# Designs tried in a protein design chat: VHH binders against Proteasome assembly chaperone 1 (psmG1). Part 26

Target 1, 272 residues: Proteasome assembly chaperone 1 (psmG1), of Dictyostelium discoideum (Social amoeba) (q54wb6)
Amino acid sequence: MFGFEIQPVRSRNWEIEEEEDQEVVSVEIPKPSISFVNDNYKLEFNNNNDTPFNIIVSTNGSPSIFVKGCFESNQFDEIADISYSDIKPLKTTNTNTVLNNKCTVYRHKIEKSMIFITVQYDLPSERCFGFTELVLNTFKNVSQVLVLDKILNTHYLSQNYTHPIPPFTRAIFNSLFKNDYSLTPLESSNIIENLSASFLTICQVKYIPACSILNLYESHLNIESVQSFTPIVKSIYPQLFNNSSLKQEDITSQFKLMINALNKRNDKGMYM
Below, E stands for the ipSAE of ESMFold2; O stands for the ipSAE of OpenDDE; V2 stands for 0.75 times the mean of E and O plus 0.25 times the DockQ between their complexes.

## First folded at step 16 (VHH; framework vhh_7nfr_2)

Design s04 (from s01 with T105V; at its last look DockQ between E and O 0.07; V2 from the best seeds 0.00; counts 0 for: pae O 10.8 > 2, placed apart)
Fold by OpenDDE, look of step 16:
Structure s04 (fold): chain B 272 residues (1-272), chain A 119 residues (1-119)
Amino acid sequence: as target 1 above (272 residues)
Amino acid sequence: QVQLQESGGGLVQPGGSLRLSCAASGFTFSSYWMSWVRQAPGEGREWVSSINSGGGSTYYADSVKGRFTIARDNVKNTLYLLMDSLKSDDTAVYYCARYTKRGWVLDYWGQGTQVTVSS
């Protein structure tokens, strides 16, 4: 009795049968694109397989202010922008100046392995993974990712946590990140969102150590929140602070600029 | 009420194939990232695969990469996991889970479907 071996229907056959019926209108999430300021950078990063990169990503608000305040003043080269075709830069009516709707990629002038990415807008959650993939695919051989982020007070409190009185930071990191820096772990990982979530997840899959530093205090732009990143980033990357050019005054200046920009935006009826 | 119901599990021989389905209801399925997570006896939950809301991006654990395929039908509100070249180590309860709109967290889970790979 030749037992009819039910040949396991190969998953490929299942795909063919389903393709006939459903025009899966793949609602394609728009993919981000990176534009280098010149072709030399493009060539360099496309061919660079040997240099490990440390990537610091700062989200909108105080994290980005921190990065700009500490490092933009003559310490970083702007090397690229990350953009979406369907996300239009918020143009101020009279000047081609993008107010707080730009993602810029920087490279440290001295520490060439250090990449900074400032996201100055709230990236929709559905686009965060694509963003992360773009970043990690662009900068090959990533050694570590640090995300500077924030947790809204409302979200933190909704989890029945006591809000720290002063600006306080928490860290969430994947299993590959070594917490040698006495970072206080986030009590609940369920409140991690957007870029922090996407980077941690994808970095875990790609075997990249990743850590997100979350300021728990910021519900609005707060200078103390901006300052709270300094000791943490300094502990992780002390080499970034060896240059005496890093001035607290620059952080304050950037803070003021951001506040002014927000005020102008609000005055124009552009509510974030 | 958000509901996720897995099906398609069973007993298969090593090298065999299974197709898991997860029927979603009670929410706008097409707006959410989805995931498959499995739990072997005596072990913790292990992430298997994730798919974005539109289905254009898929992610896999190294242990299943090249063998498993995650897919979704947003019209049918169904998540799929095509499992090929099954191994004994793939034996687990497989859960369908939904990501929150903004984040990292899987907020809703199905009851799971048992997959047993045994000669």
Scores: ipSAE 0.007, ipTM 0.261, lowest interface PAE 10.8, mean pLDDT 79
Fold by ESMFold2, look of step 16:
Structure s04 (fold): chain B 272 residues (1-272), chain A 119 residues (1-119)
Amino acid sequence: as target 1 above (272 residues)
Amino acid sequence: QVQLQESGGGLVQPGGSLRLSCAASGFTFSSYWMSWVRQAPGEGREWVSSINSGGGSTYYADSVKGRFTIARDNVKNTLYLLMDSLKSDDTAVYYCARYTKRGWVLDYWGQGTQVTVSS
């Protein structure tokens, strides 16, 4: 029986000492900016919000390879780019157009409600909300958002399978998006903190139908992963595939060129 | 039953401050991301801020960044929104909402608290 209560002993370790050395400093997150190709587009989107838009956002890697290879460049007007002051564009070659470090906004010449945003730089999670706000503040009358995105196979959690074989796709969508397309939902055990997450959040708040298609792939990209987007996008937006003059072999060749460029970068990373 | 109850709204002059609270019950509060969303009269809903389950990551709409602070107390099961430098455009009903554990869907919402900023 004691006349005092024993107090816990505080110990120091590398985790506690690291925490004690950390200064309380505000972390400023870089903000994106949008630059229109000409002043007419700038005025149109600042002052005109009557036109409903469908937006397809493709993230770096297989999603942007799909968009750039599946559709002819002559079907689109480049209308803007979205940039960060600390991300410098790169000059591309015929064999690595996917490694340009740019985010380009395209408008379909015939289906003028269709906006494509190809995000060809890596966007860390802390920047995703700022990027999403820029997009949805720029295009104020949005009828639907489709995000083409990816998750590495090694990060995917499946409780139903011992060894899922990529490539395959999963979908996350809000209640306003009607899954009339037989999309396979992402299993609830998976956690995402990427551009898909920020679009789904802000779209749900804004009452915009939104869907993210997540390509589950290996780090060595194969053509099947890129091609897996085709039937899904064709099911959701069949009008994008009408009257195309591209032959399948031309599309396949474009995919292979961009895949090889990306895989060479990954190979160099393995040797660094 | 999952319940979210907001409080702390009221009438305030431009440049004033308010602290909103959201009391959470019926679920393991510390396991879920949380959000503040507002709706002005005659307008759609606007996302304001989000915070991860541990409180270490916070996110703000550009319209409120630098003026609002989201915080949580996982011992008291309470979400907060500290609102400084209020403007007439901040007049709205403010809701707290819970994210699902997977995806970014807000599945439970409070009843809301009115914030009115007027001269």
Scores: ipSAE 0.012, ipTM 0.482, lowest interface PAE 8.3, mean pLDDT 78
ESMFold2 (binder alone), look of step 16: mean pLDDT 90; pTM 0.917

Design s05 (from s01 with W33R; at its last look DockQ between E and O 0.04; V2 from the best seeds 0.00; counts 0 for: pae E 18.9 > 2, framework grips, placed apart)
Fold by ESMFold2, look of step 16:
Structure s05 (fold): chain B 272 residues (1-272), chain A 119 residues (1-119)
Amino acid sequence: as target 1 above (272 residues)
Amino acid sequence: QVQLQESGGGLVQPGGSLRLSCAASGFTFSSYRMSWVRQAPGEGREWVSSINSGGGSTYYADSVKGRFTIARDNVKNTLYLLMDSLKSDDTAVYYCARYTKRGWTLDYWGQGTQVTVSS
């Protein structure tokens, strides 16, 4: 076959001559592993399972703060951790309840088809495919994936152009997901290269309905950004909210605690 | 020898959906960026979509943005194009193509698969 030159053009001022240096040299991408908290879970998920799972994946920051603060911890079993050998877990304290640098897998005790994956480390784009493959190979019979994520527009924000004012949410979903929930689609010119993109892509080829709910990433989180996930998750999975004994003020207090811990780290200019 | 074999084309009504596949062999598929290119009779080649080697970055022509999804499975060495909301001007032969390791030059492509959208 003979070659010819095609130049993809991006509207976001992407330089035409930029190349992905990783594709010139053979590179090894670190691979994740999953460790179940006991052998009974490991055996259960290795068995053929007729009941499909619904998976909620929350990325680091406001999405994972929402999950950890909105739902009562006694409603869930911790069943596994997803780890990388080069990412060191951190211990939490009473003033730092969120900065654990871990990815923990939970199963709802009553709604046993519901799996939560709280990804509390940052995942570079080149690792997102391997992470998504591990998840979907582990939970082989998946009926739907919901990703709670954040939209990052650092280049746009650095130029101070007009943009939507937080809090806002947008959705990207594959062709298999039916938007019966009045979700606002993300404007088509936006580019995503994150865990949401890898889940949407791989779920499409595996014929799994998938949706990503995106909140605007800010260096200083406000509580409204965390709270914006509530009505959306409630509309998609109302059963998750029927058994809570938590009062709204208790949820708000947990959100504030976790937000303050994360903002304190960001104010020091430290990122994990 | 590099081999790219497309499949999944066919006849579909407007508004329909179709999934194209491209089986790759003879090279380390996971190390290369990949593309879909289409050509209608009497027209020049039109770039449709590209994907980086890991699958984390995707690019689309304006004519297909929001309707088409490019994907890859680096375990099965397969490239995909998922087409939704098909229109008559999507009628073309669709080619799977490989970029060189550096730059955006296509050096190998398959024989193509026909997609026809009845108007």
Scores: ipSAE 0.000, ipTM 0.167, lowest interface PAE 18.9, mean pLDDT 77
Fold by OpenDDE, look of step 16:
Structure s05 (fold): chain B 272 residues (1-272), chain A 119 residues (1-119)
Amino acid sequence: as target 1 above (272 residues)
Amino acid sequence: QVQLQESGGGLVQPGGSLRLSCAASGFTFSSYRMSWVRQAPGEGREWVSSINSGGGSTYYADSVKGRFTIARDNVKNTLYLLMDSLKSDDTAVYYCARYTKRGWTLDYWGQGTQVTVSS
């Protein structure tokens, strides 16, 4: 029994001894929770071990127009919300919640393995990994994750890359994702943050193929950027479009709604 | 050749503390984001923590938040994981892993160090 006396080194003692150590302030990060619209969904996903899920996550940087459009076309069921105890929904009035200020989980009505998650606010970076864990733990059997996201052109340029005129799309994916879709890889991942980073990281460890589609744009989301997601998602998940009534007009309408909602939120000086 | 070597694992009682180290060689350590990943018996790999190249940004799994601290010394080419308030559920092989420079894929792993939390 080689009793290696492992002397426990407490973190605080270590910090004291090494003056050069970066002060890591432990901040308590609220844990996200998922609330299903009914208990049947909760039971279903808790007991589901057989059907793998495809998860599409739309970040606030990528308008959830695809999901919204499909929802309006009655293609998806709203099944849950993801929330934080310290994040309250913004209200336009005393009774109504501002649009595009919550995280909603949808499931396709026909393709039951398809899950859409729309994050309609900027989730702080420190909460992104917890968010990812919640999602992956909730659905348990995940076959693939697609993150729809954005990157500012200014950030991209700061990396000294040459690129086409925005908007355009780039992809970043883990080693398990098969790029059979002729996606153009992002040249550098250093600028990837938040949900894209968290999903790619955790999916890699969990052996889940994951890809983030990034719209590069100058400053603000535009319709062209939104439109760029559709053909990509269609190529990856053509089954989502078989009965889709999604029209260009619907996309435009949803975009306007999103922008209006964002403006209202901004006018109130609140971002989450 | 890229090498990652974990150390500092061992047997500790619940509530105890450990400090893991990962010695990196064969690459410019300061240019790479790093990660700790663990694997408990009979379980899959679980992400524990990540740190950016400069050490200014750190990320933690919910299961270890408030208890674990990831840090790095780019002069010493060493990644650290300070583990406080250890629980039985923390029992696992802990791996140091490197992110690719251009991606969030973990491309190199150490051999791992065993952490056992038991009364």
Scores: ipSAE 0.117, ipTM 0.545, lowest interface PAE 2.0, mean pLDDT 80
ESMFold2 (binder alone), look of step 16: mean pLDDT 90; pTM 0.909

Design s06 (from s01 with N52Y D62S; at its last look DockQ between E and O 0.01; V2 from the best seeds 0.00; counts 0 for: pae O 14.1 > 2, placed apart)
Fold by ESMFold2, look of step 16:
Structure s06 (fold): chain B 272 residues (1-272), chain A 119 residues (1-119)
Amino acid sequence: as target 1 above (272 residues)
Amino acid sequence: QVQLQESGGGLVQPGGSLRLSCAASGFTFSSYWMSWVRQAPGEGREWVSSIYSGGGSTYYASSVKGRFTIARDNVKNTLYLLMDSLKSDDTAVYYCARYTKRGWTLDYWGQGTQVTVSS
């Protein structure tokens, strides 16, 4: 099983570079690259502009299922792909658009300040800072970052040791992010090492407001875990929901299809 | 009162080495993740490195990976940054900073120590 856990990070040798020939090359952490659909996007995002961008990053699983199901593909322009040479894309079907092993960058067609990054591969903790650096060096004029992420419920430590009925959400945000949304902070006994941690760290250093929303769910993904993002994202970015042509029943059906595909693949160990 | 005091900066030639120290007081040092952040003249802040409260996990910016080593001594309440193979681009004020217990927010910063890589 590969992914994040709410446990202390094990020591990894990627923090130490050996200076000996040949052997040092074998321990280097793989670096991500970004490939734009159109070179004009590179110019646009590297220039200062009058309107800064908001970025929503969704990690693999329920966060990316939420993004893919709440918004039809026709609401987005696919503008870039973030890849690693050792992570190969998978073919998808009409009923399984979430299991593609890709990280795709989208721009909302109407709310053009909104950038979505759907990270549909798992990133080990040692790659998270490099990934975040790539994103924040690529998009220079960022006003806010929202990370949609997850914690497996059995690894969650509550302050009162009550086991709330999943799904529920917790938030981690830097001091620049105004919590006008009544978000429940993650209890301090929980340690995260995932993409949320790297974005929160680098955003704060760069003076970017940032918030991570973590849904807490059982090991078998249920629809409530995906749905738990809706009220939060709607409260933070209500403009994303003003012009949707999707009926709630259609959104729910898309969630169920993607959840079933993910649960079926996990039952077979396809990612492990 | 939380205090962080950096030391060990100075003038060094390209390719040289420095060891920065950060003395921590006023809090339980071993319970907090720590970070180094730098700011070059006329530039914004740049994250450099972070270390787990127990010392076993370390993270580095791409610009310093393989050249810098973060370490901590939880008995002496001291954070370190060993800087090797220094370049002119490493010239900056280096700050020691503490993460909050709730998450990845840096709530206390030292006054900084100047590192200058000249020639």
Scores: ipSAE 0.216, ipTM 0.691, lowest interface PAE 5.1, mean pLDDT 79
Fold by OpenDDE, look of step 16:
Formats: C-alpha cells, structure tokens, sequence
Structure s06 (fold): chain B 272 residues (1-272), chain A 119 residues (1-119)
C-alpha cells in the first residue's frame, strides 16, 4: 500500500507588502516666464498668427558665443528675457554681456521672422521641456527650430566612439527636418539631452521641423568650436549673412574677445 | 563640367513680372540646394533667394520677400525665379549659383541674366 502522502502545498500567503504609497512629493518644477522689454512685443506675438518664425536656440558656451558674436547688437533687437523665479541672474560686474547668466530673446531687425534665444547657463534637464513649451507657445506658427548645442568629447568617447573626424559638428533632427545641407548625423541619438532633446521631441509632436547642431570638441572654449557653427547656420539661413557688415575677420575677432573674457572669468577651469 | 546658364532676363516696366530660369548641367542637380544672387550696377552681390535640394523650403531676402518665388524642377535640372511686382531697385544682373553640399559657399555661378526695370 504505497501511501502517497500528499504533502499539503503550504499556500505561501504572499503578504502583498503594501508598498507604502511613497507620496511622490511632486516637486513642482518652477515654470519659466518670458518678460518682454516692451508690451508692444507681447501684443505683436499674441496677435501675429500669420508670420512663421524661425527659432535658433543656443545653449551655454560656444553656441551662445557664436550667436552673440556673429550678430552684432545692431542687427538684432533684444525683445525679451526668459527667467525662472529661483534662478537669479548673476550680477555681471563686467559690461560684457557674454558673461551674463541669463536667457535672452532676440529678433532680427530686418528678418523679423528670425528669433534667437541665447541660454547662457546650464538649464537643468527637468526644466528643459517647460522651457521648450514656453518658447513654442510664445512664438506661434513656428516654421523651424534650430538648436545650437555641444556635446562633450568625454561623453562621446565613453560610448566607444573614435575621435571625431571633421567636420567636428554633428546633427540630429526630427523626421520633419529636411537635411539638404549634408549635415553629418550624430552616430548615437541616445546621448542627446537637455534642450536639444526637449526641442526635438516637442517639435516632433507639434509638427515643427527641428534640428540640433552639436559641436563635438568643447572640452574647453576654443575658437574652432565657435566657428564650427558658421558654415552650417549660413547654409540653413543665408539671409542672416547677406549683410556686408558681417565680415568674417570681425566675427572671428569678436569670438576671440568673448572667449578670452570667459576664460579670464573662469580661472578655476570650470566652464560655467 | 558644372554649368549654370541663366535666361529670362529683359526689360520690364515697374509692376511687371519676369520669370528667370537657370539650366544646370554637369552635376546631380537634385543633390544641391541652389541660390539666386543679383548685382546691381556699382553695388556688391546681393543674395536674393535660396531653395533646398529637394524643394519645399525656400528662403528670401527681405527686399524681395512676398514678390519673388524661387522654385526648382529637379527632373528638368532647372532653377526658377518668379519675379512679380518688379521695382526699379530690382534692376541687376541675376546669377544662378550652386551651394556646396556642405553649404559653406557658393561654388559655381552662371554668367548671369540682365533684368532691367524701367519705366
């Protein structure tokens, strides 16, 4: 009589440890605000649904230096600032506007559809989407967005990339952007972050062509990095460079001045 | 050999219209974005308009925006400039020019076609 003792399968009461609903304290990410220098601009942009805007956004460092250096103050109107309540602009003791820790919005005086936004600080990643939305909501009927950005060589190399071959720029763009400029695509799209990532993503959703141009060798501020944007931006927006006042030598000189000024400020080797 | 040949220029009255053509040969036309540049007497070359290689995206100088239309036919290897509401200030030699693939410079130019707007 082989009594198969059916050992009672002890039903392990899976005590569903009630994961204490960690109240994800939704840290409210501060929302950016745009302040126009004149109320007329606010009125214009609120009512102007007919003019398509091209927006060039430059991030901190060489991209913003490029924008400021290439386009003299006489070619652009400062129209607004984008600010956060918790980010205080660094009081620049120096009269050099390049050293200002602020986000400034410019409009080209002649090509009024051209908007430049210079972000002269590192915007935290969590704030980038809000920033992008603000920009795109402010300037209605955006035809295209160009982000001038940088990628650190260290990050690029950490992904088992070989030393970048010239040109030292890479591009990443959404499906709506037409690469008719023979831009070299970024080999790894996964390394895109912050403003580039946010603009590309949101523009895709909003059906806006967007492209990010990344310089690859900005471990430190150098003239080559700044100059790398010139041919590309010139190809995309030649109308920005048709003014005889934009002499290459003058632009280069201006870049050098800005770079030197920044290097003097950053004695501690940390590029702000 | 890369060749660009403009045509369609002439004398027109203010308010009139012209259509310029540029016949391209010696290269893959559809792979290059193109430009119109003009030069008035005693003046430097002025950029007028540019167009993407595949069409669809166009750029204009402020002076011609709303009046001029750049277009291209990649099957016919032809660049066009439709000029409406012509003004005396539009008087110039109009050149067709090719951009390099990298968009750094205009590397090839046509001989130009004269446009004269005069009452």
Amino acid sequence: as target 1 above (272 residues)
Amino acid sequence: QVQLQESGGGLVQPGGSLRLSCAASGFTFSSYWMSWVRQAPGEGREWVSSIYSGGGSTYYASSVKGRFTIARDNVKNTLYLLMDSLKSDDTAVYYCARYTKRGWTLDYWGQGTQVTVSS
Scores: ipSAE 0.000, ipTM 0.230, lowest interface PAE 14.1, mean pLDDT 80
ESMFold2 (binder alone), look of step 16: mean pLDDT 89; pTM 0.901

## First folded at step 17 (VHH; framework vhh_7nfr_2)

Design t01 (from r04 with S57R; at its last look DockQ between E and O 0.14; V2 from the best seeds 0.00; counts 0 for: pae O 12.7 > 2, framework grips, placed apart)
Fold by OpenDDE, look of step 17:
Structure t01 (fold): chain B 272 residues (1-272), chain A 119 residues (1-119)
Amino acid sequence: as target 1 above (272 residues)
Amino acid sequence: QVQLQESGGGLVQPGGSLRLSCAASGFTFSSYWMSWVRQAPGEGREWVSSINSGGGRTYYADSVKGRFTIARDNVKNTLYLLMDSLKSDDTAVYYCARYIKSGFTLDYWGQGTQVTVSS
């Protein structure tokens, strides 16, 4: 199935000069699809119109490593995959499913309203809006969206160069999100794009609070970059960390494993 | 000065239809995303529908999906909400709202128009 979508918009902080919404030529792209692991989940989400959902979306690299390392094997059930018919997973020689080139949907085992979506590849920008719409249409009555994202330090702009040494985090959120967590806003000279931009934009029009947490890191991914999400996510969703049976050492080991795997991929010109 | 003025509200029976209008002035209407938001007595504001600047993309709350249609006439500087199959739960003050160009803020609201669905 093909749909028409506008080009993804690069978004800047709301404090900067307003840019015109350029609706450029609509492109026809395949629509994304969600495939549930079983029919019970499909029925549940199709019929559950009143359950509020908190959605955490992680982009490829350090964000997805964070999510998978902390939650995937312990606190969450895999419930679905999101895919495009014309996008094939990258062929890797690695049979390890930890860094599969997939978009996987998880649900917290106890807090059933908590949804995690890990995107472990670079979704083409023109498909980000469709992706976002699919997610928000699937999980009805969304209360909040958190996007874990990243930006290379070389792409990060600061006015006074007083930012800390990487890794560190910045946040950008729509007008509906309440920053009760003392998040440092992304400097106005910077922009967000792709999934962060699409979620913030569409959540705004759907009247859903949304925030993107951006990890700023050097070109080489390290464990500190992945760990930089921990304090922030704990502050927003402390319940995600209270019932974990995973030892910190195990989580750290998982991070290292995935980081090494990802760095190997990058050396081969794959996704960072 | 940016102005938004809603009209078209009223009393209607369940199953009935209404068409709301929002007249925009004081800005380049065709350059902005627009939204309808409603507020029932004693309740918070509830998002109803949004439309992009060109009108090619529309969004709806689940509660109104399939029943309401948002549209715009950029020549007339008017936003519309076509409301079909109205229910008692649709009773609210309906507001027209403007998004800033960056898309991250709702900056202007109309005064609202009352919609009452009752037998």
Scores: ipSAE 0.000, ipTM 0.241, lowest interface PAE 12.7, mean pLDDT 81
Fold by ESMFold2, look of step 17:
Structure t01 (fold): chain B 272 residues (1-272), chain A 119 residues (1-119)
Amino acid sequence: as target 1 above (272 residues)
Amino acid sequence: QVQLQESGGGLVQPGGSLRLSCAASGFTFSSYWMSWVRQAPGEGREWVSSINSGGGRTYYADSVKGRFTIARDNVKNTLYLLMDSLKSDDTAVYYCARYIKSGFTLDYWGQGTQVTVSS
């Protein structure tokens, strides 16, 4: 560098360079792949469609439990799988389908503009932008994104001296999303490093309205946290709840089964 | 008033390098995540890179990974983008943008600086 030197802004530059001295073992950030169930779906979504899609992304845990329990599975077509080469699917039983370690993309059979992406593996923060780019480069003409996500209770309480009472939800949305739904914004501002953050960023850049609904996750998940998504999603997309034949007691039973499976895994220390 | 002022754009040959700067004022710069976004003529806006408030975490679009480096100087309230191995596809107006504190919405944008890569 002649005439000036570009130096990273770091608090301890020499210590950062010591970390970088381990470059011989550095690993590239893995990239996701999408595999469509059949070639007709691949051709359909590679074309520029004239009808816009709405995407609902649910992250692992209570957001995906909500989606899998709240809607009848026969209302969806499975259209794709989003995978990483280092994330292997897990065997499941009828009582723990939420623990499959897969990301499945669904299309609603009746509301054909609705795409659901149930992310049932954990995404480290460094993978979230790559995941989001894959989704928004694959599905063209997106009119709105809703992310159902969670935050760690300890991080929220340490920033906000208000003690929330479950069910607890907060919203973060970009300037393009019109909040006509009385959503409660996050009152204690933290910058989050999860999938919500990457979708909000890239959607803002692409002029796509986006909203993230965050619930407070605890080690022992309760049903109220899962149920807290219902009134919000119903307010934003009431059409998903019209003419539903699924009774509330069936939904509640499915939530309880999936919550019990998740809590048993956490109690045993598996995948903590 | 929040202000972001980009500079450092210009004409450069393919394979060349360029450093963009963004001077920030009217807010506590060190408390906010920052981003670079670009827009080619006649195209939509494309996210390029983001950096957290302390500078320890950086994120890059696939199209620029390994060629661009985002950095910040919280003493001088300045955001940087070092661009190496420039290609004609990098020709665009580059904008500095600020995230809101409660999330990842970009609420303030600079005027932009033109980068042109041509043989």
Scores: ipSAE 0.005, ipTM 0.419, lowest interface PAE 10.7, mean pLDDT 78
ESMFold2 (binder alone), look of step 17: mean pLDDT 90; pTM 0.916

